VH-VL binders against o04291r164to392. Designs and how they scored, part 17

Target 1, 229 residues: o04291r164to392
Amino acid sequence: DANNPAGLLSIAEEALAEFLSKATGTAVDWVQMIGMKPGPDSIGIVAISRNCSGIAARACGLVSLEPMKVAEILKDRPSWLRDCRSVDTLSVIPAGNGGTIELIYTQMYAPTTLAAARDFWTLRYSTCLEDGSYVVCERSLTSATGGPTGPPSSNFVRAEMKPSGFLIRPCDGGGSILHIVDHVDLDAWSVPEVMRPLYESSKILAQKMTVAALRHVRQIAQETSGEVQ

## First folded at step 4 (VH-VL)

Design A21 (framework fv_ivicentamab_arm2)
Fold by ESMFold2-Fast, scan of step 4:
Structure A21 (fold): chain C 229 residues (1-229), chain A 120 residues (1-120), chain B 110 residues (1-110)
Amino acid sequence: as target 1 above (229 residues)
Amino acid sequence: EVQLVESGGGLVQPGGSLRLSCAASGFTVSSNYMNWVRQAPGKGLEWVSVIYSGGSTYYASWAKGRFTISRDNSKNTLYLQMNSLRAEDTAVYYCARAPWELLEDAFDIWGQGTLVTVSS
Amino acid sequence: AYDMTQSPSTLSASVGDRVTITCQASQDISNYLAWYQQKPGKAPKLLIHDASSLESGVPSRFKGSGSGTEFTLTISSLQPDDFATYYCQQSYSTPRGWLTFGGGTKVEIK
């Protein structure tokens, strides 16, 4: 039940644990994505494809902004995600541990006019870790966890976001190391058969989440200080 | 096989309006980021506008509020509606494709261009 | 704003020459740079993307290099078909505008 505070915190903590295992763990087999251009200062961009529900991608890179500033920028998803149509924050709930839980509804533009646009109902959990890192992690709420009742918005297909988000670690010299994970199940059968391989491409997902996020944060850092890590 | 063909250019008085068309063949406009790029006579290339595969639109600061990029998927055609035209808008207008394979960062297919002349 | 400055604006060369064109960004653009060739009366043609990746069908005599703020396009042995104007283009600037081109470099017969 996502309507009670204890239930929402439980979902949030489960999402955080799974997100961290993807962002920093070695239990998942990650494959370097061909054709992505992180630039010379990016640490890496990879994706998972074996035995995974949906498509997952991860990346990390250095940014010349402190963790809280990076988080503020990235939480404004329409500012950096090209095909994000709208983001509505339905509720903001203190987690009782210094963190914040948000219930969010997002609409994405369709990848082509032949495929339906996707929408998401998610829980986003933002909190400070003991090592001074800041984390923003997000996952879909399903009917089993107290997600929305009823169909998606008109002309949209409900997509599922697996634990995804940002881990932002401070650097001693100033700035941050930004870790990004995007893991989404887009309900592939709702896409015309000829477009399914393209739509499911880990390259497209990595571009939308990981490359766009890194580029946008570095761009703002450069405009502010004239320096990008 | 794959090509873009512009049309609709011509002579327009200052303050007038004009709509450019760009017909695509061999690929689908809605599956790519489509751009307008212009070039004044004897000058360099200048980006005008983009429409994303998902429908989001962006404009050069000087074009915002005067120009509108759009597409008609049933006709596989890109448009640029230009209002409140000025002498400095005189240029050859190209439509250009930025495909996802190039992270929408470069133009792999260009039309032949259509000349717009703004003069009394 | 991300201004792109090309040098030289005009270059005179002979067939067989090594030609180098420079493109300088006013701020760090990583490797988000493309190069185009434009012949008189024609639309531009993509030569190189991602600073150094040669487009399919483009002769290997064309080479792009650089990162950050300084980029070069080199033509190792100039051919008659290579007399044209060359443009660089950056795609790094999301919040400050989308795409900017350099002013162009015209490669002319000596």
Scores: ipSAE 0.012, ipTM 0.571, lowest interface PAE 8.4, mean pLDDT 80

Design A22 (framework fv_ivicentamab_arm2)
Fold by ESMFold2-Fast, scan of step 4:
Structure A22 (fold): chain C 229 residues (1-229), chain A 120 residues (1-120), chain B 110 residues (1-110)
Amino acid sequence: as target 1 above (229 residues)
Amino acid sequence: EVQLVESGGGLVQPGGSLRLSCAASGFTVSSNYMNWVRQAPGKGLEWVSVIYSGGSTYYASWAKGRFTISRDNSKNTLYLQMNSLRAEDTAVYYCARAPWELLEDAFDIWGQGTLVTVSS
Amino acid sequence: AYDMTQSPSTLSASVGDRVTITCQASQDISNYLAWYQQKPGKAPKLLIHDASSLESGVPSRFKGSGSGTEFTLTISSLQPDDFATYYCQQSYSDPYGYLTFGGGTKVEIK
């Protein structure tokens, strides 16, 4: 129920639990991408999920920035996601547990000339975990959750984001271990079969989002300390 | 080490065919977008073709119907089959990797190139 | 198609000079632009991706800037190793593919 603060917190906590299961657990059947091993200037471990609704991708990597700074950078989605047209934060709500809940509307550029542009209505939950980790978790609000029932913007198709986001764990010597999950259900794409994009399916979108986030944070770390060079 | 090595270039008559190979080491071809880029003697770079990590292929308009990009995952090798060759196809052919770390928008690893000469 | 116009075609410079190379796209390509360096007889080398992001191992004297339709590559203190031909390349085409390079800029010794 997205009608009140208690309902929003309930949705947020449910999304967080599912996100953590994907990021650190066995909730999804992950297939590791060959050749993507951790190393200098690598993106870390990348995997795609076969056994889920829609498509999921996850990655992890070391970043020479503290968890809060990583979170601040990644929350500015247009700075690292080239296909992001606009992000509008419609509401900011204290969660009552030290966390923050944001209601966000995002518009994406069309992935190809053959597919409509996508938009998202999401809840983004940011909180600190007991182990000192910081989490930014996001999911779509649908009519099933009591979320906004407004139609997509003109010329856009509403897409659904399953629990996705960032788990940022501090390292003893400074810096962070960044875990990323991007899980989207593009079954909402109302495109005739013959007009579907000619390049590979929704796997590419999930992979691009995951890689873009890690790459951007490492670029900022490189500019700040030179450690990633 | 991460590297790409092209082979298969040579002298071919107009109308002939030639198959180029590009052997990858230190990474997996099927995990990246792989491209062919050519350069005619004394001229600039010209994109030829791409094969996506998922297997979709695209070609420069002048290459469609004549050139075919493919890969053999078991051999970790990229190929370019060139048919109906013309004098203007004379060039050094490079294979190049566009990795996910760069959102496939730049080529971070290039082969040394292989020369294709189309002449009678 | 996205036409990429690069200027100048050739420039002569001395060690220690600041040189600027311009790349213009026929239509908006956002920041989907890369810069390459090519020395005679060698394969191109990536210098900059996403218009302004310096590749690992590339000297800080190289700087990319711009967005939309006008982009520049600046070399702030030209070194002997920098005499080469430079190319810009767009990746904005939809679907991914149909990539285009600029015509190249040859940086020669005065």
Scores: ipSAE 0.006, ipTM 0.453, lowest interface PAE 11.3, mean pLDDT 79

Design A23 (framework fv_ivicentamab_arm2)
Fold by ESMFold2-Fast, scan of step 4:
Structure A23 (fold): chain C 229 residues (1-229), chain A 120 residues (1-120), chain B 110 residues (1-110)
Amino acid sequence: as target 1 above (229 residues)
Amino acid sequence: EVQLVESGGGLVQPGGSLRLSCAASGFTVSSNYMNWVRQAPGKGLEWVSVIYSGGSTYYASWAKGRFTISRDNSKNTLYLQMNSLRAEDTAVYYCARAPWEYMEDAFDIWGQGTLVTVSS
Amino acid sequence: AYDMTQSPSTLSASVGDRVTITCQASQDISNYLAWYQQKPGKAPKLLIHDASSLESGVPSRFKGSGSGTEFTLTISSLQPDDFATYYCQQSYSTPRGYLTFGGGTKVEIK
């Protein structure tokens, strides 16, 4: 049961394991995106997955802020995600291990006029790992995963977020290495013809989300450094 | 054919109001990041405001509280409501498209501009 | 604020010359820089985006380079149609929409 605290923690930890394998491992086949400069001195490394359900993108870059501060910034999703209409935190549950579990409902605008806007009902798990890394991992809760559905919305199409989020590792000299994964899936077999443009645009949306998060954190780091000097 | 056509400019007295319109053809305003950019006579370009595909709006610091960007998706038209106009608001006002597909905000399509003159 | 400074403000050149104009950002903007061309009485035209990506339909004699805080626009073998004012513009300050333009560089006939 997703609403039982022990069940929620189990789901959260399974999502974390899958997220980490995407963020730092070879669980999926990643291909460099055309038009993106590689390396932390520009945008960071951006790649799209070819061997998963749905569309996955990941990015990695250096940021001049400590892990907890980076996590605080990125958890305020409307501050950096242009196409985010609203974010409602439905529940906040202590995980008992120093972490937090949140049930979140998010509405996104569609990037095209030919497709309905998306909404998500997700579990977001925030915790500190033993090595000082901070993680913010999020995934959809659906009837298929034994979780609740989001609030009714007649002008949105319910989308599925696969394990996605942020892994923020401390650097020995200060600052952090930020790993981002955005993985969304829209079941092709259940997609009506009218919703197909939304499915096709998912690659661009995932890419924009990863790049926007990294850029926003870097901008705040630059502002903070300029103010302190 | 992709086009932006501005209208609504003219002569207004200080303290007055004007609403500028920007009609789009060949694409939809709600699928892009739509901007207003102005240029005072003989001066450089100055960004005024943006409305994102999702409807979020942002303004230059000097425009906040006086100018309002909006759109009507059914008419495929972008607007700029300008209130409490001052002499320093005298400029040609351009509407410009930043394509949603670009990772950066760069203006690939511009209108011809509409002149706003604020004087007695 | 991400201030953009262009130099020179005015440049005199002859047809066939190689012209270089410079744009400096007050802070690191990575490669989030575009270049525009504007002729008197006309709207600006996008030449280059992503610091170095040539916009479709723009002649190959235009080249953008640089990253971080220093950028250049180079016009090899200047043509009569290239006498115009050029502007750089940063978008690194987004998603909050705080875009800034350089002051412009006027390329005049010598």
Scores: ipSAE 0.072, ipTM 0.641, lowest interface PAE 6.3, mean pLDDT 81

Design A24 (framework fv_ivicentamab_arm2)
Fold by ESMFold2-Fast, scan of step 4:
Structure A24 (fold): chain C 229 residues (1-229), chain A 120 residues (1-120), chain B 110 residues (1-110)
Amino acid sequence: as target 1 above (229 residues)
Amino acid sequence: EVQLVESGGGLVQPGGSLRLSCAASGFTVSSNYMNWVRQAPGKGLEWVSVIYSGGSTYYASWAKGRFTISRDNSKNTLYLQMNSLRAEDTAVYYCAREPWELLEDAFDIWGQGTLVTVSS
Amino acid sequence: AYDMTQSPSTLSASVGDRVTITCQASQDISNYLAWYQQKPGKAPKLLIHDASSLESGVPSRFKGSGSGTEFTLTISSLQPDDFATYYCQQSYSTPRGYLTFGGGTKVEIK
């Protein structure tokens, strides 16, 4: 239950475990995006999974910033996610382990006037792992887990964020290895058939968050040091 | 019919202000990333500013503090407010659409351009 | 810090010629490059995005290639309609850095 501290932490820890299995594990079948060339600055695997509900993508890259700084930057979602209309942090709760739990409401702009904009009610859990890595993990809350009851706002279709976020590992020489997972269900059945493929299994949607996050953090690293990566 | 039509250009003195408009038809500006690009007479293309579908705005370093990009969704119109104009701002100003669907940013639809001349 | 250098700045060609225009980025921009055609007195027209993806309605004689720092636009058999100025444009530095255009390549009748 998201309405009490023990219930919130339980949901957060469950989301973290599932996120980590997606970010670093092999439980999900990942297919590399066709046409992406490896390079010093390349993203690893970015793909839609055939066995997942919704649209899932993951990516990995090097960033010349420390884990906490990367997390701070990426938590300011509107600064780098260009389709983000608004983000409201409804509450901020200490997790008791140095971590933080946030309840967040997000509205996205629709890619077309033929489909309604999507909104999300999520729990975001930020904590330091025992190996020195930092994690920011987010998932949707339903009425069963203490989220909103009833239908979404007029003009919006409630979307579901499955465990998604950032795993940021420190590098021995300084900087970080950033792992990104974006996993959403945008309710493709609520859109006209001509737009349905975009909401079911779009390579565009699969890459939008992961590519934007990595590019943004790398740009800030360049600006901060005056050096180009 | 997908079109962008600019207006509001003209002659203005150094230090003056001017507001450009860009009327869209056949699509909605709020569902796309909308840009201003300029071209000085006989010179190349230079990016000025963008407004994202989410409302976030970004500017060329030389435009920050002087130029403001905005939109009116009810009128389906993009604007560029230009203040403290300099002779170097003399150019044809184009509005251009960057489709939401492209990961690699590119401008698929351009207006015809409107000439801004900054001269005493 | 993403400067785009086009070469040559001008070239003279005849109908039927194979024309190659080069665009050099000062830093790795992956595949975040587009090509535009601009005819005198007109707005630019998008030819290629994602370094090599041809826009709908653009003739197959136009081809983009390259990645990283070296890119080319090739016109395999120049037509009268192709005499124009061509620009490359990078978007790798968006949104924090502004996007940049190359200086342009004017393709003139020989």
Scores: ipSAE 0.102, ipTM 0.634, lowest interface PAE 5.4, mean pLDDT 82

Design A25 (framework fv_ivicentamab_arm2)
Fold by ESMFold2-Fast, scan of step 4:
Structure A25 (fold): chain C 229 residues (1-229), chain A 120 residues (1-120), chain B 110 residues (1-110)
Amino acid sequence: as target 1 above (229 residues)
Amino acid sequence: EVQLVESGGGLVQPGGSLRLSCAASGFTVSSNYMNWVRQAPGKGLEWVSVIYSGGSTYYASWAKGRFTISRDNSKNTLYLQMNSLRAEDTAVYYCARAPWELWEDAFDIWGQGTLVTVSS
Amino acid sequence: AYDMTQSPSTLSASVGDRVTITCQASQDISNYLAWYQQKPGKAPKLLIHDASSLESGVPSRFKGSGSGTEFTLTISSLQPDDFATYYCQQSYSTPRGYLTFGGGTKVEIK
């Protein structure tokens, strides 16, 4: 709830720790995706998880934008995530350290006509780390922990977002290293059997958000560079 | 069977308006990225506009302000409203599907095309 | 903008020949490239997506290769049905940019 900011901050800090272990640590066994080859000025490295629940992917890449600008761009999810139907920010809570906690409701389009669209009730935590990095970390909430308190939708199946988001590290040269984790459980068992592999272990679904995010921020960086010249 | 069928093309005078329709069968337009692509007689393919599954729309720079892409999900039909038509807009107009699952926008299903002729 | 340049514009070939068509992007587009075949009076047909992935139902004599800024479409043994115009198309610039097609390469009978 928004009336329990200490409880929300506790959840946010727990999510951040889990996210960081996925983004830069060894908590998950990541496997490079076939068909994605890093190269000079590449889009980055994409990997899928072999030992987690749901669908997980991570990526990293260099971007010629400062961390705060990268975060600003990526927080506007509908501008770059094609299957995002709508995003409603229900509450905005200061975290006391210059950081921000947002309670967010998101609706997604269905990847197939054989299954209902998915929706998410999440907490998104944005803060600066001591090393100058900026982080945007998001996870699903239950009704007991601040979600869903808004209008319900009967046409959607509730999905779960595990700790996911963006870690944006500054480079000495004036750009950033962007680390992305996308980890979701789309409730495969509510889908007809023929479609369950798509919702359980799809490499296409796993990489969609991470590839879209990297591509979008690199495009904006190129546009910004062209205007400066 | 998966199909796209365009209609609404014809002869129109410069400065006129025309609305093209594209009826989809075998799949849902709201779950895909639906595009309009045109081809002037004897020329190459030129992208016109897209409507994303999320409803966001994007246009070629020369089309922005004159053309409007839309859809009616209940009719499973894509539209292109064309205003202030010019002789340069004379072309066969195709609707095309870019499926959500692909890494990139690639058009796996095309309609047969509908001819728009702009002349006095 | 991501300009796509195809060469040659026109190519004369005989049945059984190996045909190579080149597509050059003005900027790095990674693997975000598709190839299409168009016969006179017909809609284009998708041959290859993701630079090298053969579309279902397309004969194995068609092969796409390349990444970054230079791409090729190769037809290993030209058949009568292959006389057509071929187009490359990039989608790397989405959603903020435009989809762009190459100018086309007409493969005609020698």
Scores: ipSAE 0.007, ipTM 0.532, lowest interface PAE 9.6, mean pLDDT 82

Design A26 (framework fv_ivicentamab_arm2)
Fold by ESMFold2-Fast, scan of step 4:
Order: C-alpha cells, then sequence, then structure tokens
Structure A26 (fold): chain C 229 residues (1-229), chain A 120 residues (1-120), chain B 110 residues (1-110)
C-alpha cells in the first residue's frame, strides 16, 4: 500500500534490488540493436532476454560532479527529457534508514506515431549506500500497490515503468561514475503482430532516454567547471 | 517520394508579421521532429526552431517571444508564425525533418525554401 | 552556446583532388555531428550523421571522422558534382541548448 510506510519501504527495497541487478549485474541479457551504436561516452544496450518483460536500456559514463549533485540534476526530469510535459511530486516520505520515498506523477508527450501520450504513477526511492554510492530508483505503482484505480487523464494512456533509475558511484580522486537504466514493460511475448512497431519504437525511446540523461549531466558538469561561454 | 514544400514568404515591413507554411508528403509531421532553419542572403545556415513529435517546442534565443512553431496534423503541415519582424530576419526559410530514429537531431529531408524579405 | 568553427572558409580545388574540411566545437560534443552539402540556389543535403555514418545514396568518396571537439569531412577524389558549400552541425546541446551550424566551407574550382 502506498499509504503504509512499511509497505512503501518494502516496494522501494524491491525496486532497488531489481534496479541494481540490471545496472551492474548479469540478470539481463544485454545486446546492441543491429545498426544502432552507442556514443563514445556511453554504452547503450537493449535487452533481448526471453525472461525480461518489456524493453530495457542501460548506459554508463564518467561525470565530473559528486554523486549528490548528479542525483539532484537527474531528479529534475523535465530539464533533460524534451518530451516530458510535467512532473508532480505528490508526496515525500522519509524512509527509516535515512533515504527518501517520493510518489510522483509524470506526463510525457508521445514520441512516435504509434505511441499515445503517456503518464506514469511512480514511487521514486533515493538513498545512500554503504560504499558512498547514491541511488535514485523508480517504478510504477499499480492499483495493487496503492496507485490510482481510476482511468488515466483523458489525453493520456497509463504506462508502466519497471525498476529504472540511476546509480552514482564516487570516483577516487573526485567525480562520479553514473549508471543509468530505463525499463518499460510492453509484455513483448504477448504483443500481436500489429503492435510490433510499438515494440521497436520503445527500444529507440529507451536508448534516447539513457543517452539524454548522461549527456545532460556532462553538459552541466562542463558549465560548472567554467568550460562554457 | 518524400517531400517538404514551403510557402508564405514575401515582402513585409519592419514590425510586421508573416506566417510560413510547410506541406509534407510521403510521411507525417507528427511522427518526426520538424525544424525551421534560415539562411540570410550570402550567409550560412542558422537554426530557428524545432517541434518534437509530442508537441514540445524550442527556439533559438533570438527567436523566443517573436516566432512560434506549430503544426496541423490533419493537413500534415508545419507552420512558423513570425511577429515583430526586423531587417535582420531577411532570409530564405527552410523546413527540415529530423527523423525520430536518429539519436542526434540531423536533417535528412529539406524543403526548397521560401524567401522572406523585411524592408521599409 | 556550442560554437562551431569551420576551416577553411573557402577552398580551391581541381577534379581528382583530395579535399579535407575541418570543424571544431568549442566544447566536447562527443559524436553528435552532421555534415551537409549545399549547392547554389538549392536546399542543403545531409551527407553524414553521427560524425561518421554515411547517409544512404551518398558516394563513398565522402568520409567523416573525429569525435569530441575535432571533426573532418574528407572527399577522397573530388568530382564535378562536389563543388558546393559544406556545413557541419552539432546537436549535443539538446535538449538543454539549441542546434548550431558551422560557418560553412565553400569548395570552388581552381
Amino acid sequence: as target 1 above (229 residues)
Amino acid sequence: EVQLVESGGGLVQPGGSLRLSCAASGFTVSSNYMNWVRQAPGKGLEWVSIIYSGGSTYYASWAKGRFTISRDNSKNTLYLQMNSLRAEDTAVYYCARAPWELLEDAFDIWGQGTLVTVSS
Amino acid sequence: AYDMTQSPSTLSASVGDRVTITCQASQDISNYLAWYQQKPGKAPKLLIHDASSLESGVPSRFKGSGSGTEFTLTISSLQPDDFATYYCQQSYSTPRGYLTFGGGTKVEIK
């Protein structure tokens, strides 16, 4: 339940565990799409695992900013997602362990002909790990987990975010290494033939999102060090 | 097969307004990132504005507040409303498509351009 | 703003020559660079995207290279159709900033 602090923390911890497995583990089969290559400052990979629902992409790169500053920048989603219409923080809940749980409502513009404009009801969990790393992970809330039970806004289709987010590790000598995961669930195995173009569009969208986040943080880092006019 | 055709250019006095149109054929404007790029006589290319597939719009700093990019999906047409025109806005205005599939915003299809002349 | 500087502004060459045009970004733009060709009185044409990816239908004599702040467009054996003005363009500043073009390099007959 989203109104029960113990229930929210349980959901948050489950999201964190799954996110970390995707960001740094081998639980997901990561491969590049044919004809698509990552930039030299990131690694964009699309999941093609038979056991993975939906589409996932990840990226990793070095940033000349401390973990807390990176997290602060990336939590301001409209600043780096061009097709992000609005982000509303509905509630902020302290986690017992010093972390923070946020309930967030996000509206996105449709990025393709086949995708309707999307909205998301999510739980975002921000916490510091024992090794000094900072994590910001997020997942959709359903009616079963205390999310909305009514229909979405008339202009939007409710979308599902699987555990996604940012793992920000401090680097020896300063700065951070940033791990990004974006994961959306389309239940690819049950998608009818007519819906295949939507599946392919989601792969491109996930890659664009991870690259945009990394690029944005690096651009801010350059500005902070005085590298801009 | 895939084409963009601009229209609506012409002579206008300083302080005046013009609305440019860009008709697309062979693809849909709502599925791509559509741009306006201008070129003053004898000068280089200068980006003006973009509208993303979802409707978000962005402008060059000098265009903010004066120019408005929009589209009509039913007509498959892109527009640029230009207000408070200045002599320095004199240029050939191109519409251009940045395909959604590219990670960067690069323009694979261009119209032939329409000339806007701002003079007294 | 991410300034893009092209050199040279004008280049004189003969058919069969190897031509190199350079583009410098004021800041690291990774590989978010495209190259365009523009002939007099015509709209620009995309030649290369992602710094080195050749657009469909563009002759293989055109090659883009570089990353970060230094980029080059090379035409290995100049043909009559290649006399034109060439522009580089970055999009690394998106979504926070705006797109910028280089000043152009005019390739003329000697």
Scores: ipSAE 0.225, ipTM 0.682, lowest interface PAE 4.7, mean pLDDT 81

Design A27 (framework fv_ivicentamab_arm2)
Fold by ESMFold2-Fast, scan of step 4:
Structure A27 (fold): chain C 229 residues (1-229), chain A 120 residues (1-120), chain B 110 residues (1-110)
Amino acid sequence: as target 1 above (229 residues)
Amino acid sequence: EVQLVESGGGLVQPGGSLRLSCAASGFTVSSNYMNWVRQAPGKGLEWVSVIYSGGSTYYASWAKGRFTISRDNSKNTLYLQMNSLRAEDTAVYYCARAPWELLEDAFDIWGQGTLVTVSS
Amino acid sequence: AYDMTQSPSTLSASVGDRVTITCQASQDISNYLNWYQQKPGKAPKLLIHDASSLESGVPSRFKGSGSGTEFTLTISSLQPDDFATYYCQQSYSTPRGYLTFGGGTKVEIK
C-alpha cells in the first residue's frame, strides 16, 4: 500500500538484492536456450535458468547511450514491449534515498491462442548505485504487501513477476553495458491439465522481453548517432 | 500441412478500392504475426503491413491512411483493404507468416500471391 | 531507415560454380538478417534466418555469414535448381519499425 512507504522501500531493497544476484551473480544456473535467437548484438547473451521457480531469462549487451538515457527508454515499457496492451502507473513514491518506487498495473496480450492473457501488479524501484550504475527492478506484490485489492480483471490470469529488470553500467569512453533479467513464476498462472503450451509460452515470453528491450535501446542509439554525425 | 491462399486481386481504376483476402489452413492466424508483402512486375519485394498476434498493426509509410490490415479469427482469414489506389500500387500481393518460433522476425510460409493491376 | 543494398544485381554462373551474394546494411543490424529465394512466377522461400541459421529442408550448399553491416550468402556448388533471384531482409527495426528488403540478386545461367 502507498500508506506504508517504509514497508514498500524494504520490499524494493529486497527485490534489488535478489535482482542483482541474478543479473551479475551465480545464484542461479544459466544455460543458453537451444533453438532460439541468442540476442541482437555481437556480445548479447540470452540464457534460461533451470534451477529457479518459474522461468527466468537473462541477457546482456553494449549500448551507445548513457545509463540514465537507457533507463528512461526502458521505463517506457509500451515503446518496446510488442504485446503490451496497457500500463497504468498507480502511484509514484520517492524512496528517500534519491530513488523512486512506482506501483504499476500491466496487461499483456496473449502470446498464443492457447495461453491466457496475463496481467501484473508490481512494484518498480529505480535508483542509482554507488558505482554510477543505474538500476530499474520490479516484482509482483500480493494483497499483504500493497498489491491488488478487489476482483481480478476479466479474461486475464494474474501472473507473478519475481525480481526482474535492468542493470545499466557505465562504460569508459561513453555508453553502457545493459544487463536484463526477466523472471516469471508459472505457479501464478492458471494451469490446465495440459501444461505444455503454457510452459512454451512462458519461455517465449521471457526471451521476447529480453531481446525486445536490448534491440529497442540499440536501435534508438543508432538513430541518435546517425542524426548527430 | 500449412498453407496461405490469397484472393481478391484484379483490375481496378486509379482512385478505386480493393479488398484482398488470405485464407490460412493448418495453423491459426491470430497466433502469428501476419504480413502483407508486395512485388511490382519485374521489381523487388516491398513490405506493406503487419498485424501482431495481439492485434497491433503497423504499416509502411506510403501505405498509412490508404491501406488497412485486419483479420477475422472465426474465418481464420487475413485481409488488406486498399483505398485510393495508384498506378504504382500495381503488384503481386503476398501474405506471409512470421511465427513465434522465429520470434516473428522471418517469413516461413508465403501464399501464392494475388495480382492487383491499377490502370485506366 | 535501415536501407539494404545487394550486390551484384545480376550474376551469370554455371552449374558447379561457387556463388557469393553480398548484402550491406546502412547501419548495424547485428545478426537480424534473413535470406529468401524466389523462382520465376513463384512465391519467395525462406533459406536462412538470423544471418546463418539454415531453414529446415534447405540444402547444406547454402551458407549465410556476416554480422553488423556486411552479410554474404554463398552457394558452394551451384545446382540447376538454384537459378533464381535472392533477397536479403533485415528484421532489426522491429518491433515498430518496418522491414526492409534488399534489391535482389538474379542468378542466371551463363
Scores: ipSAE 0.019, ipTM 0.591, lowest interface PAE 7.4, mean pLDDT 80

